VHH binders against NADH dehydrogenase (ubiquinone) complex I, assembly factor 6 (Ndufaf6). Designs and how they scored, part 3

Target 1, 289 residues: NADH dehydrogenase (ubiquinone) complex I, assembly factor 6 (Ndufaf6), of Mus musculus (Mouse) (a2ail4)
Amino acid sequence: SVAAASGPGIPGSHLYCLELLRKRDYESYLCSLLFPAECQRSASALRAFNVELAQVKDSVSEKTIGLMRMQFWKKAVEDMYCDNPPHQPVAIELWKAVKKHNLTKRWLMRIIDEREKNLDDKAYRSMQELENYAENTQGSLLYLTLEVLGVKDLHADHAASHIGKAQGIVTCLRATPYHSSRRQVFLPMDVCVQHGVSQEDFLRRNQDKNVRDVVYDIASQAHLHLKHARSFHRSVPAEAFPAFLQTVSLEDYLKKIQRVDFDIFHPSLQQKNMLLPLSLYIQSWRKRY

## First folded at step 1 (VHH)

Design B15 (framework vhh_nb_b201)
Fold by ESMFold2-Fast, scan of step 1:
Structure B15 (fold): chain B 289 residues (1-289), chain A 118 residues (1-118)
Amino acid sequence: as target 1 above (289 residues)
Amino acid sequence: QVQLQESGGGLVQAGGSLRLSCAASGFTFDDYAMGWYRQAPGKEREFVATIYTGGSTYYADSVKGRFTISRDNAKNTVYLQMNSLKPEDTAVYYCAAEYWDSGEYDYWGQGTQVTVSS
């Protein structure tokens, strides 16, 4: 028999992460259930961390408060690599994942730094800026997810980069009706200017052809990234595929927006996919992305 | 023998207060983080509050400013002071003790019913 040592902990930190995902990122909750059992807790911790950071911009009215929240997470990450995580459930679960999988600190810091830089931006200046944001946030998150899965592979990293960019672009498109209702537009300015479209066109829910053309250009860029990632899937180890389950929802959105002729405000784009759990299960079983 | 025994539940009117207690025995209480969870009828078990070995606390957003968790290591007891109770706080409240790292709690109490009338 052995004596248990004292240490940092919190009852229900794992359950807290699952509840946060169920409420704020239901797709990631469902995806986590399809990971290998030994990876599920760590995968949930990474996604809960992403939720905490993603919500800062939407939940704070002043940049100073947002900066303080980002400084908390920077310190939390620094301290957890010294085995001294702060006393809050997501940080505790993330610290456990860091220790279990030897997660790369640079990827965690890159996510925080990029979110901090984007706190008060009203719109991306260009498609390149949106793609850089997506690479540094969603891409970094996927690289960490591959580490949780025990995958260290160049082709898997390349697929993750392209899928991360596609996911970031689609997230920007998907959120446009919500942000427009709050008088905010984050769509790339260079694409809008090329089609003679202003921020006000989105605020007024304009459905003219030039607005649809902006949406088409942005959506097509996401489609090209997904196509590129799939072009070398035969070179990607199958053990990586759970990291890419989000391509199911990504492809679903891209198909739906085509069917409504790129009307970003169409009500059907806000409908729940009632078959999402089944679609995710089937993709997991088929070992593809 | 390990036991967590909750007490202090009952029926209270909206706006009222209750103090829950959880008496722990059979383990090294000072080495465990202690928490409160609740399960409302027809819902999944929900985190309420935790207190760490060093005394730091964390709360669910739904209870911040209304509930206070505390511990008395000399008495091996954790408390949940519940103020400004609402009908939606109606649930079975569970005490939990966690010693680090398994994805599950090392110990759970049997639960105590809290009913808040409209």
Scores: ipSAE 0.000, ipTM 0.107, lowest interface PAE 23.1, mean pLDDT 84

Design B16 (framework vhh_nb_b201)
Fold by ESMFold2-Fast, scan of step 1:
Structure B16 (fold): chain B 289 residues (1-289), chain A 118 residues (1-118)
Amino acid sequence: as target 1 above (289 residues)
Amino acid sequence: QVQLQESGGGLVQAGGSLRLSCAASGFTFSEYAMGWYRQAPGKEREFVATIDSGGSTYYADSVKGRFTISRDNAKNTVYLQMNSLKPEDTAVYYCARDEWYGDSFDYWGQGTQVTVSS
């Protein structure tokens, strides 16, 4: 064991974070490579932390173990701010990022608390609940990413909020075929009820117009958030733009779902964008989001 | 070289008590969460209790209020104090180590039999 007063680190903690992203969040791995060199390690640590929390629900056999893992992360964050990080590679790298950039503890705690609440298998009651989940997870992650980039700006925070909501909605849509194969549906219940669609319709891979209308309404909400964030991009400092590289994949998914007439089960939606590295590089070069 | 060795199982009457021990070796015990699972004949392995490196504990609903998990880092040992035992508690009890780098428990002991007679 490492004594509490022993101080920092384990060998290979940065490489562990990069390998975790390469396997579990390849898009974030690619995005991290386009950050300013001095920010890449911290950006990778934040995304690795997100992966650790996101996969708890899928990786543990009992809800009690999931709750214990969330309590581990809450204590890890508390201890990081006392310079006593636990001996775990993602926690060590996150602690280094916290110290380097004076990261806001509340945002880290908000991510953990929201993930803990979502450990049960309940669908979102409404679009508002899905957006609140997205704001508290993806939004908090983007606020921390802006802190890594040294950006303190109201317009950048406003853009991050909208992009975070768009990302959370798209993530929910993208995961629907996987969850349906496991007899789970997380799509907002209020939208489903409005169109006369039940959980069973998704479990049976129903492609009728009313199911497509549900997907259309949900995807349209993500599109509106992305459009709103882009409407004031001229007011956002350019230093913030690396935090928003994920808009490339958001737009790609939204274009693909429209091309297949909102058939959430169409196999093309699960295919990799082979041009993603080039698209991310071009977006970075053009300094847009 | 990671080893977990359970002891303390046996035959007891309903309403009785047993204390299980798990001696750990081959790793830095204080850095890992430890847990207890049980498996009755013809059933899958069921979670019982867990204790993290900081001493926080969690219990299955079926044992909450009757069982207490604890650890002694100086002795590299985790314990399960079982009170108010019921026939349905009859099972092989397994000690497990949780690896921070993995998805769930990565090492298991060989188990100790607990039989509760009516």
Scores: ipSAE 0.000, ipTM 0.128, lowest interface PAE 19.1, mean pLDDT 84

Design B17 (framework vhh_nb_b201)
Fold by ESMFold2-Fast, scan of step 1:
Structure B17 (fold): chain B 289 residues (1-289), chain A 120 residues (1-120)
Amino acid sequence: as target 1 above (289 residues)
Amino acid sequence: QVQLQESGGGLVQAGGSLRLSCAASGFTFSSYYMGWYRQAPGKEREFVATITSGGDTYYADSVKGRFTISRDNAKNTVYLQMNSLKPEDTAVYYCARDYSYGWLYEFDYWGQGTQVTVSS
């Protein structure tokens, strides 16, 4: 055993990250395959980290245990920047990405802090609160993804902010049937109040026009963010575009929700897009978002 | 039949102001998001501003802090107040009925446009 040949890391830590994505975030798994070869491993590590944090709320029965898991990740990130990552597959792969790309610690911490804040099963008070959550989670993740791609550009960051908000809003909409089955509703309360809609209406799977109008307003906000990001795409360096491959599935969901007249509970919204791999490949080839 | 008619364009010097108006007919105006887009010669049409049915506003970064979009539902009119105009703002400005149930369609309704020319 020689020090030069020890090779720090967990055997199979990369495979662990890929399997985690395949099972819990299949879209991100597919997107990672379309990144430049030298960036694929680091991109997968970032997405696996996001899955680990996102699962805490659903995986633990008590908030106290959730807080302990968030404290683990805060300490893991602090220790990574001291070159002392914990012996955990995702943490090891994230640490390698941090070292390779000089990833900004503030963005990683912002994701953890925002997830910790949202361990409570309470609806967002406003659309602004949902957008802030999206910016601090999905937005931070996209900023880190741009760093993996070597992109340092104001327009790319602005596009990432808008795309992150659109992704967070769509994720909230997409999860609504699942959460309502557990008697939880996270849709923005201010939008619900504007249309005379209560959380109980979603728990009862109400199909009245005012419920669909709530869904329409929320979905339209995601569409406006996507449209805004696209309005200056020519100013965004092409090297940034792999970070935005998620806009394919984002747009697919928005088209589907429109086709069902904003019926958030329509079963077609939960169906796989069987053409997603082809659509992602075509988007990657076109060099656009 | 949806109709959108812009007015208020013209020639103005850099640093000046213009107020664009768009008169809408043929639909329930208060229920729709309304927006402004612009197109400079040889360039693609770009987003400028949107106002929701509820009155929330969104702006392109290039115009944020200088332009203000507003609406008057009683008059079926949307406005774009343009302050601190720059030569780069020179374009034909189009009023659009932004998306309601059709916001992902290839076509939505645009007016004929109004020319804004900013001299340096």
Scores: ipSAE 0.000, ipTM 0.153, lowest interface PAE 15.9, mean pLDDT 84

Design B18 (framework vhh_nb_b201)
Fold by ESMFold2-Fast, scan of step 1:
Order: C-alpha cells, then structure tokens, then sequence
Structure B18 (fold): chain B 289 residues (1-289), chain A 120 residues (1-120)
C-alpha cells in the first residue's frame, strides 16, 4: 500500500506556527508578514521548524532528551518526503511547504545534524567553527527561504551565506549575557586566547579593555560579512530580498554594540527595538538588504 | 570642506619613537571614529589603530603594546604614539574618519598621508 498524496492535516497548524514565532522568534514573525502572500505560510513553517530545533538546547537539561528530539525531527523529515508527516503542527506545515516548493531535503537535514552536534555546553574552538555552525544552520535556512521565493541564483546564494554567518555571529554575541548568567560561555576560544581573556572574565561580567577587544573582533567579523553581502546587492534578484529582511536587526545590534564601545553587558543591548516593525516595513518597501 | 592633515612623520632609528598627529576640520569631530592606516611600497593598505567617539581603542596585533592612539576633542586632533619602532613599520601613515568601526577599505574621509621611515 502507498500513502495518499494529500496526506494528513491539522486545523490551526498555520496559526500554531505564527504563535510559536510571535512567542519565541518575534523578529521572524514580523519578517514573515512582509513576504509575498503566496509565500508567507511556507516562510512561517521554515522559521517555526528552526524554533523547534533551536529551543531544544535551551529547554532540555539532559543531552539524551535533546538527542531524542533531534532524532524525532530527522525521522519527521524523512517521512514527509514519503508523504507521511507526523501529526504535529510544525511538521504538517513544513511538509506542505516541501510539497509546494520542492524544498531540498539536504538543507533540512543539514540544519538538524548541525543542531545535534551542537547540543554540548562547550564554547566554539574558533571563529571558523562558529561560522561553520552559522553556515549549516542559518545559511541552510536562508537557502530554503530562497527556494520558497522561487529564487535560483548564484549571487542570492552567496548573499545568503554571508548573511547567515553574520546572523550566527550576532546571535552568539546577543546571547552572551544570558548564557553568562547561567555560567556558560560560547564565544570563540581562539579570539579569547588572542586577547588573554578566559571564560571566567565573561562569567564575572568583566568590562575591561581586553574583553571589549574580544567583542570588537567578533562583531567586526559579523560586520564584514554583512558588508560583503551588501557589496553585490545590485547583482541579486529583487525577488530574493524578503529572505534578507533579518539584516535590519543585524545592523541594529551592530550599531548598538558599537555605541556602547563593545561592552557586551551594557543594559541598552537588552532593550527591545520598538521601531522594528516600521524599520522592516521601510526596508521591504525600499527593496534592499 | 572636510580636511584631515597628518604631521609628525620622518626618519627614525630602530627602537626609537615618533608621535603622529592628525588635525581635522569641516565636521563634528567628537561624533566620529578616528583611525590610522598604513601602506608600505607594493603592499595593500593595512589597519593600525582606531579610537571610538567614546574613547575606546583598538589595535592591529602587529602594533599592540607598542603604539597608542588618543584624541583631543577640544583641538579636533587624533594622535598615534609609536614606540619601539621596527623597520617593518616603514610606511605612509594615513588618518581616517568614519561613523562605524573601520575595516581596511571601509571609511568616510582620508588624509593625504605622512611618511615614516625606520632605519636598521
């Protein structure tokens, strides 16, 4: 017996994805609203899938439970390409996106595999390791988002790679005060060693010059990736631009960290950008990234 | 109207010191990041040091511990104190001004440069 082509559905699965984003990834929620109407549902499904995977590390205390949840998602992806998704709202919406846009399974698997490898509470050995993590997670997510938008373009993929790396680096910086309060530090060890900085310096919320130098080097790498992506924006198809709306938040964080002289623990870095919806709308209207 | 004028370059023996100055005009100096870059013959322009509008300083690894960047907002001037000079420090030194952290070729305004030659 073969599975039915239409597969199962869950009433309210789309609303579930939107509520998940509103609660746990508000920036992606806002970005999803600015996609072309025919792409919004699929874009929301991809971002909800990312939230499901990202929250595993933060929400589970045991690595074994984390591994079991990653194995669930790996099987869910295998099964949805056989038109047999599990009866779970995000999986159902992701399955619909896969069917509608012929999404590349390799990118979905790359996200799961990378998140699974990163379940350990250990810092990245190097900036290169952080960038590889960012490429395999955020980069893969952007490649899938381009597929949702119907974009098949080398320059768009190149921009997505740089933006994904910038996003991963900024996410690591943004999370540092939170993780330090839980006695965890994930900043690249090679950069810390270069400046004579230890994990203990971050745990003690040290604002000395050498700690600021570490933050400066890491932020500068994110800035460089964003600038590289923007340097060839005229070669990127305009249809790709909705995938890159997250650059608004990336630039906002980089400007804020610069204004506080790279004090990663400054209270202003934890303040919500009340103008974010307006900034995203203006960016979308101007068709830039 | 925007002008950056470097001074203080010259010939110095290895192990010696020089102080470079950059006088700025035509913009609100205190709002800008100020930096120093250098270019040796046949090489790309490289970052040396920068100072934020708030006074935070950042250095290239090759000069850290030997060079000190500082600014005087009342005089619209940025300085580079160069100690323990090496022949490898021989280059034309350029003053630069910008609104964000400077990275190689990313800049708003540049001076014409001042030659620093370190003899062995």
Amino acid sequence: as target 1 above (289 residues)
Amino acid sequence: QVQLQESGGGLVQAGGSLRLSCAASGFTFSDYWMGWYRQAPGKEREFVATISSGGSTYYADSVKGRFTISRDNAKNTVYLQMNSLKPEDTAVYYCAAGYDFLSGYEYDYWGQGTQVTVSS
Scores: ipSAE 0.000, ipTM 0.248, lowest interface PAE 15.2, mean pLDDT 85

Design B19 (framework vhh_nb_b201)
Fold by ESMFold2-Fast, scan of step 1:
Structure B19 (fold): chain B 289 residues (1-289), chain A 120 residues (1-120)
Amino acid sequence: as target 1 above (289 residues)
Amino acid sequence: QVQLQESGGGLVQAGGSLRLSCAASGSIFSYYAMGWYRQAPGKEREFVATIYSGGSTYYADSVKGRFTISRDNAKNTVYLQMNSLKPEDTAVYYCARELYSWGDYTFDYWGQGTQVTVSS
């Protein structure tokens, strides 16, 4: 077929990635539409790859199945750099992005390795451990996104590192009600101990001041990273800004958690932001993060 | 739309064999991981085996060495060869196409199931 004439390709692989994002990561779907036209397909492929890996821990019933899915992706990435991608739509689109932008294999492997390491972990031992996880997953994803945009800049990389850490922390906070309903708590143990809070307090949906103080400290760390990234935004090339559109949702969550006095279980934190498409468009138009 | 139709279930004595088949529509079959799951009366649905688009296979510990999953992409069919059947294997067997996340919990399509009964 015509699509196959350009090398190994699958009809509808791009639409598969877009539908995956629309169903599983709607925010990333919207952000990808605001990228330069020549970068949209590759940006969607990176985010679809992230969805494939992110779902493994929460979706599998056994660690063995999770490890096998990670091994599939490690082999898929190895084979992509030999121009032999597996016949899987996300892998095909990722392979096309790798070829088009000379994406750094190390960043792709770092994402897979980090998620594999965390398949058995029930909680982060420290804020540092959570930040390292965030750097290796979200940070790597942002570095690859900058490569798609053609950006090679120290300040852009520095901003990406801080934004990746903020995103990982916020994702951990946002997922807490869901995980607590399944009798799991992943919040940093050192912060919990500092405030005299046990995992049982989160399982019981405790709203006491010490539980709110744990949430406050964790949210404050995310806010600090976002503030740090913004402090040098004038030094970051404008071409990098599409990579950082996710800061709109990060800021929205941090403002909401503050408004509910750091009650991680407040229902408003799980409500869809109906103005998100408009907010993303305005942010893109203003060329800020 | 994709539809999954299981066949090959039935009554068999302990130590016997059965081959289950699952027919799926469309050429998109080759893109997806396909799996077999089972549900015994009064128990939750449990994983049995999966086969990925590239042919890699994975099995539940309870069936390793006894069951073999395979696929024929030209026929859009996945198979489960069950050998050395035990009474504990008695269940309704479901074919599933894994959704985007490759997860056990979310599937685009499940078949209606086929009953396997192993007598002592």
Scores: ipSAE 0.000, ipTM 0.140, lowest interface PAE 19.0, mean pLDDT 82

Design B20 (framework vhh_nb_b201)
Fold by ESMFold2-Fast, scan of step 1:
Structure B20 (fold): chain B 289 residues (1-289), chain A 120 residues (1-120)
Amino acid sequence: as target 1 above (289 residues)
Amino acid sequence: QVQLQESGGGLVQAGGSLRLSCAASGFTFSSYAMGWYRQAPGKEREFVATIDYGGSTYYADSVKGRFTISRDNAKNTVYLQMNSLKPEDTAVYYCAKSYGLYYDSPFDYWGQGTQVTVSS
């Protein structure tokens, strides 16, 4: 059975996006609530789109199915710029955001293409390769978020680039215990080689100084990007700040990993920050990132 | 609240046929893609087949041409017709509900499974 008569649209598509975020990306759900009311729905659509792409790697056991899912999203993006979005709730909400804010197609395509390349389950060859992945995924997502907020500013884009790289690096670190339990390691190989550390050391949950030094170098790179973004804070328009609320959790993770002396397998790193909603609200109120 | 109940498993000789059924409740069945997975002893769960809300299907290469997935929205039931069965098809077969509409959507709920044993 197909719906009797409907143009592009699915009842409850917005609620679907919110439920997806609540279950798969709770932090982004909380951040979206602090956006200007007129931007909240579009911000949720962008983050739901990111969840759809991010979970492909973990949700499918066959690369062929993953590639088919990426091909679906490429066609969905092409078709929504022709006002013919597919009947999928996230795609419908994304299409509405594209129409409302004239979102740049190139950024959406860049996210999909980069996620597709990452389906090969290969570790990053270098820190530079991880940063390129972060720029093309998290960076593109932040550029689109700035477009939703109506911000067209060089300093805002520069801050977004650095924050995107910091986010991608921290996400890689945060996911390491999960991936190592599945016999996968994505940490930059050049940094591991620098300290005489192999992927097997992470699979065995090795806590020796050399492994901690690898984590330290990677975390320090994320910290440097965050510091760089903050160094020109006064030049960034305040209208951009909702896009950068994720810096609260980035900084929280960097402080926690330092507290445990860069033991990436420490149980405290898996604990939820119960004060996150309050911290996000305070950050939003203070007009900073 | 979501419930998936498989039936139709059993013992069958190589070259034989079985039809699996999965009765679904607790959600708007017609709006979701449905699928079948299988797990042989000591192995990871393997994808078998999927059918989306519009009737589009996708099959694992190992079963293509031998298995057919179908659905009956009036009965809230998804079926797997298995023909030309091989000993390698021996596994517990699980019905799965997708979180989305399309055959390539991730699966979020699984039934308890039904045993299929193919003797040589």
Scores: ipSAE 0.000, ipTM 0.133, lowest interface PAE 18.3, mean pLDDT 85

Design B21 (framework vhh_nb_b201)
Fold by ESMFold2-Fast, scan of step 1:
Structure B21 (fold): chain B 289 residues (1-289), chain A 121 residues (1-121)
Amino acid sequence: as target 1 above (289 residues)
Amino acid sequence: QVQLQESGGGLVQAGGSLRLSCAASGFTFDYYAMGWYRQAPGKEREFVATISSGGDTYYADSVKGRFTISRDNAKNTVYLQMNSLKPEDTAVYYCATYYDLTGFEPYFDYWGQGTQVTVSS
């Protein structure tokens, strides 16, 4: 029996986070299972929070309603640091992670602010703008994941920054067929212009060489960030490596898109890798990224 | 646990005004977006207006410029000021709270009992 002065909670909030990841971010779901047992719940909470924010743009037809959802999350995060989280399963799990690991509020707020700024249905103006978006969203998420793992290390943060940019770029590429089917294109405009490619080319699923060259340049930038992060992996503490398990999926996508000659609409790119759990387990055992 | 109680409905002539109130209890009111929906006879429930925790408002095109939503966090109350009422505004008006703005659990989608607004002519 416990006293009446217990903290807020929702039955099944952890299971809710896991099911959300299984449906909306399968790679993060698989990675979460390979975290140290004491970190798994908090890691899944961070990824579920990311899913909640990422889905706002796709789930709402009006920007103003999207802004209201972002305002909910800003207030939720502010109130979590006052031990007053809202009664919402992802928020409750995130609040528990914040308390357990003393998570940096700045990184949570940076994710929300960046998602809010990008509620407009416009392509990134440049590759640099996409990278800045990736740094502020995926990068912040990785910094928080390092905090869950108890890692405070400059090299780990540097690797996280590069891996976050690679993840953001690959996520943009992976989402292109979905967004194009809804008459939206978010690929960097400067790269498209450089190759004489319009957004209409992606809407029509054009596979001509110049379209493939756009995809090649963008994928190559993700590959360079991954290589950069790996160039100093020996300086990164082993405790950080669970945060970077998603490099397996990044590399898998980059290899697949290369094999189809950068045809971003090839059906094989949308198929789940049934061997991914084994590949993640092997990478986890090797302690590398 | 969550309770929403609407009031202020009634019969009014076209061109008239009404102010609806919704008293909320059982949750941390300041956190959540509050909204008004309406349901006319034989029709599905439709969106009218919403107000965020920060005071940002959004209105359905049919009521924009005529209706104003506001909130008083000290009183846990949301208001809908309805001006220039038209016969097509006749409906039961429901207060709603968006505990879960993502819509992933039905038990977070709470509605009041409703208040009838009838606009003659």
Scores: ipSAE 0.000, ipTM 0.230, lowest interface PAE 13.0, mean pLDDT 83

Design B22 (framework vhh_nb_b201)
Fold by ESMFold2-Fast, scan of step 1:
Structure B22 (fold): chain B 289 residues (1-289), chain A 122 residues (1-122)
Amino acid sequence: as target 1 above (289 residues)
Amino acid sequence: QVQLQESGGGLVQAGGSLRLSCAASGRTFSDYYMGWYRQAPGKEREFVATITSGGSTYYADSVKGRFTISRDNAKNTVYLQMNSLKPEDTAVYYCAAPYSDWFTSPSEYDYWGQGTQVTVSS
């Protein structure tokens, strides 16, 4: 039998977070390396936490197990604000970030609650529902990332909200071929209905103009949010910019989907951007988003 | 050290009942999740039931309404009451206690019993 470990830390918890990101969220792994040295570990912890929650829907065979995993994270967050984190590598690293940066508990809880609400395989009823999901998940994550960077600014929060919505929409689009192969479609139902498109059209990988028009409308909404975030970038403190490095990948996907005339099933959309590390470095060097 | 000891397995006819027990020693589990998994011949180990520290219970769809998990914190023991048994319930049943409160994620420190065989004849 193996004795249970005692004490506040787990050996290799930071390395666990980095390996999780490298395997499951490579873009966030690269972005974390471009943060100020004193913020890198905490940024990695936040993104690893996001990966743990995001994977629940795709990694569990039963909704009941997904609910239990969400309940674990709710308790973990409650307990870490009492300096009693569970012995789980991501939770330990997140607890250290919470203590170091006085992270807002409400944002962590909002991410968990929203992920729990969306554990079932039902499509969003509207674009507004998708944007609300994006705001509560990606938006909350960006607000926490700004806290790690020491940024308390209304314009930075406003940019984070728009970037979070763009990220959530793009993530939904990017995942559509994967989900369709598993007989699920999460794209907003109101947009599909407007163009006379059914869930079955995506399951059959239909490339007709009406299907492309659905993708166009959804992608255009993400593009609009990104443009809005950029329209007031002069008012955003430069210290906030590391939080927004993900806009490089957002813009890359939006340009790719345009080049294939909004064919969401085009194979090129699944290919990795080999220049992503260089693009992120240049974006970081230029101090913009 | 921690040790989990299952008991109560055996041969039973379809429609019958069995009650499995898992006694934990070496540490008190009243504040932890406790659960049951099973492994049938030629199949992967699958989740059966769990009970939280607060007494909330969760079940696999295949056993809902037929199996009931319970705990006795004074005895540091968890039980699985199996009713209306079917031949497809034939498996080795394992008791599990987590290294942490994260019962559903495997860990090198998760504690597993040796298993108890349940055979349901048609």
Scores: ipSAE 0.000, ipTM 0.200, lowest interface PAE 17.9, mean pLDDT 84

Design B23 (framework vhh_nb_b201)
Fold by ESMFold2-Fast, scan of step 1:
Structure B23 (fold): chain B 289 residues (1-289), chain A 121 residues (1-121)
Amino acid sequence: as target 1 above (289 residues)
Amino acid sequence: QVQLQESGGGLVQAGGSLRLSCAASGFTFSDYAMGWYRQAPGKEREFVATIYSGGSTYYADSVKGRFTISRDNAKNTVYLQMNSLKPEDTAVYYCAVEIPYGTDWYEYDYWGQGTQVTVSS
C-alpha cells in the first residue's frame, strides 16, 4: 500500500539543489540535465551534497566550525538510513535518492570522512595522497552515480576510479590560481621538490620552466588516468556513460593547459567554456566518454 | 527585516483567472528562491509553486499547466498567474522566501500575511 507523503520535506528542495549547482558547480549542473529523466533529481542531489562538503574548507575560517559541519553530515547520513533526515534541503533530496536507489551508505561516509581529514591538511604531501583523496571523494561520488543509473559492472567501476582520480587532479590544478591569490597552495609537495619549486613560487605566480614542469607532471598524471579509463571503454555498458560526461571538461582543461605550455596562471584557463553545453550534448549523443 | 506582502486575491467564477503579486523587501531579492503556498479551511498548508533566482520553476501536480509563477527582479516582485480556476483552488495564498544561512546549514522560510482566493461554482 502507498502511504500518504508524511515524511520530512522541504518545498523547493530540488530547485535548491539545482540552484546550488548552477552557482557553485556549473559543470555538474549541466551534466545532471543530460541524465535519464528518472535519474536527474537523484544525480543533482549527489552533486549538491558534494558541493556542501567541498565548500566547508573554503567557507569556514576555523577548523572547529568545519569539524562541526562534518559531524552534522555524518549524523545526517546515519539518520537518513533510519528515515529521519534533518530539515535541510540538500539532506532531504539526498535522503530521497538513498531511498529510491538503495545507495551504499559506505560511499557517502567515505566522502565525509575524507573531507574531514582534508580539513587538517594544508597541502598534499605527495601525488599518491592527492590521488587517494580523489578516489575517496570523486571516486565514491561516481560509484554512487553509477548506482543511481542502475549500473553494477566491474569495468564501469574501474573507469569511475580512473576518472575520479583525473577529476581530483584537474580540480586541484584549476583551483591553484584562486588558492594562490589567498596565499594557499595544495599542489603535491613531492612533485614540487623534484623540480626545486617551493610554495612561494606559486604565491608569486612564477612562470619559470621549473614551475611549468611541476604543472606538466601533475597534468600528465591526470591525462594518464583519463587515457586508461578510455582504453577499455568498449567493455563499459552504455548505461554508465552519463556518469562520465565530466570527461568533456577534463579533456578541455588538459588541452588548454598544454596549449599555454603549462602556465597554470594563464588567463585563458580561468575563462568559462561558453560551448560547454553543446559539447556535453554532442558527447551524450555520441554515447562515449 | 524581511517583509512579504501579497495582493490580487478575490472572488472569481470557475474557469476564470486571477494574478497574485508578492512585493518583497529587506533582502537582495534576485539572489533568493520565491514560492507560493496555499491553505484551505481545515487542511494543512500545501506547496503550489517555486521560482529560483536563475528562473527555474517547479509546480505542484494539482496546478501544473494551469498556474505560472514568474518574477520581476527590478520590482522585487513574484507573481502567480492562475488560469482555469476550480472550486478546489479556494484557499488563502501565501508568499514565501527561502533564505540560506551559509555556515549554519539551516534556512528560514519567511511568510507573508496571505491573500484570500475564492472560486465559486
Scores: ipSAE 0.000, ipTM 0.096, lowest interface PAE 20.7, mean pLDDT 82

